# Ledger of designs, part 36: VHH binders against F-box/kelch-repeat protein SKIP4 (SKIP4)

Target 1, 358 residues: F-box/kelch-repeat protein SKIP4 (SKIP4), of Arabidopsis thaliana (Mouse-ear cress) (q9m2c9)
Amino acid sequence: MACIVEDPQRAGQSNETQIALISGVPDDISKSCLARVPREYHMAMKCVSRRWRDFVCSDEMCDYRNEFNLAESWIYALCRDISGGVFLHMLNPFSSRRSWKRINDYPYIPMREGMGFAVLGKRLFVLGGCGWLEDATDEIYCYDAAMNTWFDVVPPLSTKRCYFACETLDGKIIAIGGLGLNPNAKRTWDIYDPLTRTCKSCSDVNIVPEMEDSFVMDGRIYIRGGVGGSSTAVYSASSGIWERMDDDMASGWRGPAVVVAGDLYVLDQTFGAKLTMWCKDTRMWIHIGKLSQLVMKQPCRLVSIGNSIFVIGKDCSTVVIDVENVRKNKMNGVMVCSSIPKTWDDDIDVISCKSVAI
Short names: E, the ipSAE of ESMFold2; O, the ipSAE of OpenDDE; V2, 0.75 times the mean of E and O plus 0.25 times the DockQ between their complexes.

## First folded at step 20 (VHH; framework vhh_7b18_3)

Design t25 (from u05 with S30D; at its last fold request DockQ between E and O 0.65; V2 from the best seeds 0.74)
Fold by ESMFold2, fold request of step 23:
Structure t25 (fold): chain B 358 residues (1-358), chain A 119 residues (1-119)
Amino acid sequence: as target 1 above (358 residues)
Amino acid sequence: QVQLVETGGGLVQPGGSLRLSCAASGFTFDDSGMGWARQVPGKGLEWVSRIYDSGSTFYQDSVKGRFTISRDNAKSTVYLQMNSLKPEDTAVYYCAKFPRLSSWYFDLWGQGTQVTVSS
């Protein structure tokens, strides 16, 4: 049963602070205790009182959980149904029943193509996009995974864009290249700083023309683009400059990429799916194993949690690869993996996937 | 007049200490969260520390154990005690206010005070 959710920005704190969170316990101790409750029970906690709901939904709760190293990562898939509606599915990978659940607060997001999808803390951001008859937009929407609500974010992007690379780095959201009414958008990137509520636009001739894929590793954003993925570039946040990607590294980037514990993995989907890993020391790609195509429908998105790679395909059909265990447990060179059933809904496309830690 | 005014910046040797103060006016201080952010040369703005209206305190990893944030509601003032300062702590430090439940953005900023750590 869903609890009634109130906008915490409207709740006054004076009456709420007069009611103890836990009878006979100072509120700071109570908050420390509540922050230790596993995330799967947070919905039930919201039903106890307004004060409990406000704390569970607050950034203070997240700060306590991070302090205790208790943050739990859940996976969110940005999806589109057959009618073009955009919505989220959510997966708790730690549950004994691992199944995708649709987030029912979906009328907020207009139908768009080529949107950016990024995470900062407990918040998911959907940026930009365009429609068939509609120009690119600069709008930013935010889903708060603790409050389970969408809201508008101000300011918007500095540059209206769609079909762009979008990543989070150093607490900022970086929207790179893409298309829009401004023909120079492909050579620009916006740095959105939620903390100051500002957006800055930058340009560099070295940005690749068309965005196909990106990942973040070691404080850098890696981008593949151009006709058929022929161009690569690297953005270094510390310097704010673009560099050429290592040729050996670029040569093996032939599919969706994910970083696991600082190591880059790529799922090469040509003639079957095989997982490879970039070895930094030798500057070589090494073969990890094959993933059976019979298990899931392509194209796939990758998300990592701990030592696990979640391979998410059409209808949210999911295969889980534990990279430590897969080297030990193969059947005819095929990785032994677990799976998570597709959603109840058919004909949904997975646009992008991210994890959110609370 | 809603404002935040920082004081206490200056020059200090590596390993030294400074105490920043921030006087608030024009809003209900007791109901607000307060924090510090810094503009590091050659880098963007980053949060340093925050203190909730409840008194709970939190710090970014690079300053944890060295910096202490505190507040005095009677004086509508927030402080940042900075110990064991390093050259990389050189920055313009800003006092800021955040809404009670949402510390991911600051909705009011001070003018900033320069802290320089050098021999």
Scores: ipSAE 0.654, ipTM 0.884, lowest interface PAE 1.5, mean pLDDT 83
Fold by OpenDDE, fold request of step 23:
Structure t25 (fold): chain B 358 residues (1-358), chain A 119 residues (1-119)
Amino acid sequence: as target 1 above (358 residues)
Amino acid sequence: QVQLVETGGGLVQPGGSLRLSCAASGFTFDDSGMGWARQVPGKGLEWVSRIYDSGSTFYQDSVKGRFTISRDNAKSTVYLQMNSLKPEDTAVYYCAKFPRLSSWYFDLWGQGTQVTVSS
């Protein structure tokens, strides 16, 4: 019985003479024009008309902007306050007045920890997690960055998980390992397919149970976990298997990781905050530079946009590293970085950060 | 009955061409975004091309310049012209319907048609 979810919105579309998006302009041209408007004005655009709103909020808008190479990446941070409340914060890094803004309260997951955070297209996903009084969950929540709204009608994970690795690969969300009621869940990974809204669970003995960090590079998923981050594994989509990570590579993975233009960077926090890069050719970690401890409040998360690494710490204090500039200057010293100060007084921990391109 | 029926798949040599057709029934076709997805054995489903109700078309990078999606609203049919086919294009191709204002997920898809590119 295919539950024909009757889209309740079909009722009242009276023959409203489809008012042109722009008077006197064909809709295809209008859409092309609207798609070229900078992202900072999209909120205002939604106020022009219902049709404008619908288009700006549509995946079609995103497709146009992608096609035109006009997609702008903004940073979203999943944050926890002192009360345990979970919130989403947003930063427009291109704004002259760069400031973090709380965009919407997370109504569904009070005091949840160990959540996965993923981005696909214009959508952010918060997955799983546990609370003080709650076991691991399989819940998935979706935020549409264009609509600026949360959706709760997302199929759950196949396995309840908390403190798991969460990555995106080939348009899928991959949830790996973590803690759960099922002891076998630690050695499982889920593939969530948004196209079909299905989740498949797989098992592999090489999966590390408790996840600390993960990244995607060259179509592979790298995970780190275990006691002190001593265990690593690599998933190859081509083979569908998990393998042991290279020991040399693993040895330098001592903090948050991010991939920039195909290269792996790690903020080594063992002794201060050192940015290191994995050189694929030499199979060695290269020191890029050091961050001042004065500008960075741990714990930090990394996100990349273009050739820039955003180091986001406590209270969303942000340091921006231009990787190209730092690599050119081979400075064995303190990296020159720009900073974005904290804009609110709340004690906020950054759980995870991702960029969304619209 | 709401359904999508794919046709036009088959065996072709590298560099060859195929035209897939998808006949839609049981819903208002004109107001629906349509698309094609494909699945390689052992891999996940990936979108290939989209055509919105407005007629705007988009393609996955791997097929840009080679594939063309089109629709005939009078026939409630969506097409995928595939030119310069490569072995990597070997997959089951599915016709899909998107929900209103979204191409994020399929609310309807067909049984698929096999496309095999082999020498």
Scores: ipSAE 0.877, ipTM 0.957, lowest interface PAE 0.6, mean pLDDT 89
ESMFold2, look of step 20: ipSAE 0.646; ipTM 0.880
ESMFold2 (binder alone), look of step 20: mean pLDDT 83; pTM 0.844
OpenDDE, look of step 20: ipSAE 0.827; ipTM 0.934
ESMFold2, look of step 21: ipSAE 0.638; ipTM 0.877
ESMFold2 (binder alone), look of step 21: mean pLDDT 84; pTM 0.845
OpenDDE, look of step 21: ipSAE 0.856; ipTM 0.948
ESMFold2, fold request of step 23: ipSAE 0.641, 0.653; ipTM 0.883, 0.888
ESMFold2 (binder alone), fold request of step 23: mean pLDDT 84, 83, 84; pTM 0.847, 0.842, 0.847
OpenDDE, fold request of step 23: ipSAE 0.876, 0.861; ipTM 0.956, 0.951

Design t26 (from m03 with Y100T; at its last look DockQ between E and O 0.66; V2 from the best seeds 0.00; counts 0 for: pae E 2.8 > 2)
Fold by OpenDDE, look of step 20:
Structure t26 (fold): chain B 358 residues (1-358), chain A 119 residues (1-119)
Amino acid sequence: as target 1 above (358 residues)
Amino acid sequence: QVQLVETGGGLVQPGGSLRLSCAASGFTFSDSGMGWARQVPGKGLEWVSRIYDSGSTFYQDSVKGRFTISRDNAKSTVYLQMNSLKPEDTAVYYCAKFPTRSSWYFDLWGQGTQVTVSS
């Protein structure tokens, strides 16, 4: 039984004389104008009229904003509280009051661990995971950031997975390795195509088990796993092959990784918090600076917007690092960073962080 | 019967032009967003262009300035004018329908038409 997700929007287009979006203005011009409104006001815009709401929630709005280079990136964090509940938190980094806000509870899967988190366009995807009493799942949930709504009816992964690497590449979601009932799942990856809502499963012996971290750089996916993160592999979409990562590069990958303007940064959390950068030319890891332990609660995740790295730790404590400033000041010491304080008293762990541009 | 039928594919030299047509039937065409996607053998489906029911058009960066999507609601047909074709444009081109304005996926596909750009 194909669960026809009745799109609630199929309600009766009554021939209501299409009230102009803006009175006296052609719709194309109106749309262009509305698309220029800052993201922080989009919620208010939805309250103006049904037509405004529909447009603001549409992919058309996003396409206009992208076309005009008006897209604004906000940070979304998949979090777990002490009860084991999973929640989505949001940060507007451009706000004067820069504070984290809880958006919605995860609607259907309480107490899941080892979930994948991916972004495509204005949509976030939560993939797989396992529970205390449940094996790995193949379930995929979608959150539309413009609509502020969860969708639970998405075609599943080809393989049930938990604690796997999850990345976006070429408009596809790639789920790599992880644990599951199938012992071979550790050496498989799934390619999920949201356009067709299909998932293809592939296998490669070079996929490392027990995924700890991943990132995308120069059109390739890098994964780290194994005991203590000792195993690495690189995937090229062009060849469809997994290869071993270079030892010199792999040796410095000792924590969360993020790519900023084509450069790889790693936060080494072994002894404090050290930010390092991979230099492609010298093939060496360069120490950039140290973060104060006073401003950061481990474990931390990384996300980048523009030239800034957001270090997000326990309770969503956030430190913002401007990479350009740090590079210029050759600071061999403690990095000067801005901090976003914890806004709630809940004990929350940050599972994963991604940015969504709308 | 709900159906999309593509035509207009073929062999063309680099720098040449083709016009693809997609005839729609079995649904209210005027209320539907339409699009084109392409697939290179051994590769995944790639989005090319989208036209909303409102007439707004958008393109992948790789085809921007070269391709033009249009629609004729009276004929229930969507078109893709392809100019300045490159060998990299060689693919099977599919016409597809979006369920809604907020949909990111296709709910209806054509059978596809082969476009080959070769000297």
Scores: ipSAE 0.762, ipTM 0.905, lowest interface PAE 0.7, mean pLDDT 88
Fold by ESMFold2, look of step 20:
Structure t26 (fold): chain B 358 residues (1-358), chain A 119 residues (1-119)
Amino acid sequence: as target 1 above (358 residues)
Amino acid sequence: QVQLVETGGGLVQPGGSLRLSCAASGFTFSDSGMGWARQVPGKGLEWVSRIYDSGSTFYQDSVKGRFTISRDNAKSTVYLQMNSLKPEDTAVYYCAKFPTRSSWYFDLWGQGTQVTVSS
């Protein structure tokens, strides 16, 4: 990491807005160089000058990093403490000292249940939710991971909802079904389009009302719902219609799911904790390996980066499964995995986890 | 007063080329990011290309290598050169502006120009 002589404390000076990003280098070349700096150093880069901060926080930097496959995925966990407060923890999985860090920014998100959690680019969205005996809301909060700041999103959801499926697909956020005082929320979905800053509401009588889990695969949103997860459905974004889920696929969806390189994995906890994978060619679930229960406190959330599945439990206690390596390296049928210690903030629940690539 | 006006749309055979222009007025063009989006029948709006105030250009995967965005700050104009056109490129194309260094949404839109690719 290199320092420059420019004083980062100067603000509002016209001379500062005219200063080159890197002395003696055209700005387009400077941006190419800055975009190559590993993400763990981006916080320090924001301290160099106003112009560096503006670029490091910009969508232009994200576009460059994505274009040249330089983006690095970090994990963000939406958490709740014992008092009901909602906040984020963040993990850099590539750091030599892999540890969860709490995000300290304001505003304080009100105490809520059944919120949606979605990612679009460098931004995390927390949508809807309800309090105990309180009605559902249509509010949307956004965390910008590059700026490390929260803001309110406009417009809100078209329909107040909680306990709904929430996914990002084709650059849009889709909030499906759920509960609320609006009885039609059960059979509607909202499509939030960031390009136009609009939220469109759609309806279909075939949607089951209770949503428990979802994932995105091959341009479709797969949903498990109903009492105890007994109902399944598939939303096709290209047609806007609902399709039937493969009965064999649905039968093995007995725990949290994640997609790794186009393959569906489920942590099945009905008879211990075992990782299974859906094989579309044979239409059957393949046993990958067992996860030791002594390491993880349930309930667990899954997120993937590359060929690795991160299993995140209570207090952010984390096990990392490399799906290629784990098929070859087991001890008595138990997967050999690495772990990441729980956070210092005891007694927290993990509501949802997502990755953000910057 | 603030305005974006697209021109250059029309009917083209598959494999053909078309050049769209977008004349901007009423704001400081050189400080703004510019882009193109398209309304594809049945699929809604999608971004196509964007060009930052710095001159950096980016493209949706489906158009990379076929489309080229450029800008002329002296003329306050953005261009989209579209080569090797396919029927899937049929859409209403919109010129758009995005806020300073924030490209996740467009805050000013033109009226649109129809591009139809068919034999």
Scores: ipSAE 0.491, ipTM 0.819, lowest interface PAE 2.8, mean pLDDT 83
ESMFold2 (binder alone), look of step 20: mean pLDDT 84; pTM 0.855

## First folded at step 21 (VHH; framework vhh_7b18_3)

Design ctl (from t25 with Y52S L101S W104S Y105S; at its last look DockQ between E and O 0.44; V2 from the best seeds 0.00; counts 0 for: repeat SSSSS H101, pae E 9.9 > 2)
Fold by OpenDDE, look of step 21:
Structure ctl (fold): chain B 358 residues (1-358), chain A 119 residues (1-119)
Amino acid sequence: as target 1 above (358 residues)
Amino acid sequence: QVQLVETGGGLVQPGGSLRLSCAASGFTFDDSGMGWARQVPGKGLEWVSRISDSGSTFYQDSVKGRFTISRDNAKSTVYLQMNSLKPEDTAVYYCAKFPRSSSSSFDLWGQGTQVTVSS
């Protein structure tokens, strides 16, 4: 009596006839095709079907686009208006009609001053912050650029922070220093790991007070603070310690900084707006060019896409500088810049800006 | 010395008007945003109005349509015209400066001027 061990595994794959993404086309091909659609049309794509929406919003979509080198970087900026309200703005730099757009307010996200701003993959994180009448917070919010929606993130920061440095390093968000209810917050940093949903707090006496600016270069986090930006420190993930920044390098860090293709650029705002570059080999700051005050109003923030630096000033006035062309054209002269005009009549200050590639 | 000095406060009847002035000294006034806040005894500080260096204005809902903020750069002075005053407007009014980079934070405050609206 041969016990026919009925292989229970044939559980009925209910052939839910998964509606093909594209009728008559295999899904893999369909996905490849959809991934090639420019980012500006992704919103429309999400309206085609639920399955399209799900795919467009998926990490798989991003994977396809990255694989095919189709990812497009858009600029996101936290901006503050005269009311003290903070808003998220977006710029598609590839559009023929380059204009800043305000992202619809998520009704449940209190945007505050002093927030940290970080990007991981297709997600943008806003962290902490405070208000005129509100103490520092530890809240973390996530904006998915593909979904165009906000999410609450749990757990919060380990420390309530306002006006702190915020950077991304090795897939983690690093919140550094700042102001808070805890006086020790100034000498601490949090490491938030979105994958594990954990936040670790660390302390180091070398962390600078009164954070003004930060950047990541060569796997290290650089911070500037103190009165008038007089203090600098460098964090290495490998050592887990903060060290003093090189004096020569620190001396030229006199404004917003951005890293482009491994090189550090600073917009020196002490006497106008001068773009300078740190030369690693000579350990000198090189003057690249001067921006006219007519085209750019302070305060400015910098963000890079490819070989271009976007200088974003008051009212989101934007100047684009191609650094490759500047390097090639030893022209001691006027940087050829493209400008994006003011979008709003209201006074808007740019707090922070990042790029997200999808 | 960097300072803000408020004037123009006082006692007024409901429905009356006052004009507050804030004279600034010791800093570049033209490049600074200015604002007014008020504090009722026992309560927290409340924003009233702000004016940017470019002249953009903001008003709290509670004072919108009644108060007008203005500035005279030549005199380094910011004004708050208060009309249709209500008893609820009774407070110490503070002039404040906010930096370009932070509209929600004030880096300089005046000593305040008392405004009392009472019949």
Scores: ipSAE 0.023, ipTM 0.529, lowest interface PAE 4.5, mean pLDDT 86
Fold by ESMFold2, look of step 21:
Structure ctl (fold): chain B 358 residues (1-358), chain A 119 residues (1-119)
Amino acid sequence: as target 1 above (358 residues)
Amino acid sequence: QVQLVETGGGLVQPGGSLRLSCAASGFTFDDSGMGWARQVPGKGLEWVSRISDSGSTFYQDSVKGRFTISRDNAKSTVYLQMNSLKPEDTAVYYCAKFPRSSSSSFDLWGQGTQVTVSS
């Protein structure tokens, strides 16, 4: 059903008259009640009035839900179809009817490779990239998961880049290295602050030039690059210092990685799909268990919610691993996992996955 | 090592047909998406058609119903059947390989083959 959109002139007059969110209820109480509504109903709430839509889409709503432990994490997959078009799929993993849904209100994102994908609060960012005959770009697109809309971001990145590491740390998006028209892009990183709308470029001669993968753990960004992950580096945002990654840790990083409750997990699909965990105390990779190869086609992306790892493969096919449960309940070394069916769309590649808590 | 070689271009009258072939070597063809792009005088490079590793096809609107992409995994070859050719289809046609993973294979294109449609 279509929502009724209020006239901007009426909305301005409503602000002057201070029309209540809920008749007979002070606005502070109304906001507390509205913030407690499960996220799956937030789209319907936006149709009630402009004031309801503004609150549901607001940082205030998101902050309240996080503070009171009401936030619900949904998974967003950045996807590419065979035409090269880039779009989002979304999954509410806790709904009684769990299925991937395509997000219909998206801008044209050119046929690009090597884009960054990052999350800050209720917003998803798609950064940079390059095409077949196109050098790198500095463009940034933002999807606001509360508003369900795309925005162009200003300013762009300070440096045009593709095939770079892109992570969120300390409320900022950090784009590291990569390739581009600027021959020194590989030696720089951009620190993008969406709150102040600023982008600061930094440089160091020792930055790894080709980025394969990255993750954030313990206030640091871990990066692997080079052929087969032959180069690694660690960036500490608090100090701005680059350091070497632990050689034992680096040796086991042979696939997509995710952090669950402070522990690093890697899905290694080199010789059958196996999940391993980095044990800091022993400096060893601990075998957690195997996935059946029949459930997933490479490449796979990982995202965590609570104690669960969501393994998302081609066409958004999804396996859910409760890491504590599977340590205890393996069958012949094979993890016992649940699954979510793939989308009906054929030939969808998953570029990256992130979760957004609202 | 990794190579794409296009053949089958030439001169043809409007309304005629051509079949382009692209022989691939040096990579796992069955796991790759394949496609065709063309460099049209005055328009630059544009995509034409794509085919997934599973055989699903996609076409630019200007060629739908006239062009057919297909693949033969046993021969590591992708084809473009071009029917009802128009002067606007005159271009250098390139075969292309699309990666399925950022870490598993490199994007590649061939040397191109000239297609000229004139009366």
Scores: ipSAE 0.005, ipTM 0.305, lowest interface PAE 9.9, mean pLDDT 79
ESMFold2 (binder alone), look of step 21: mean pLDDT 81; pTM 0.809

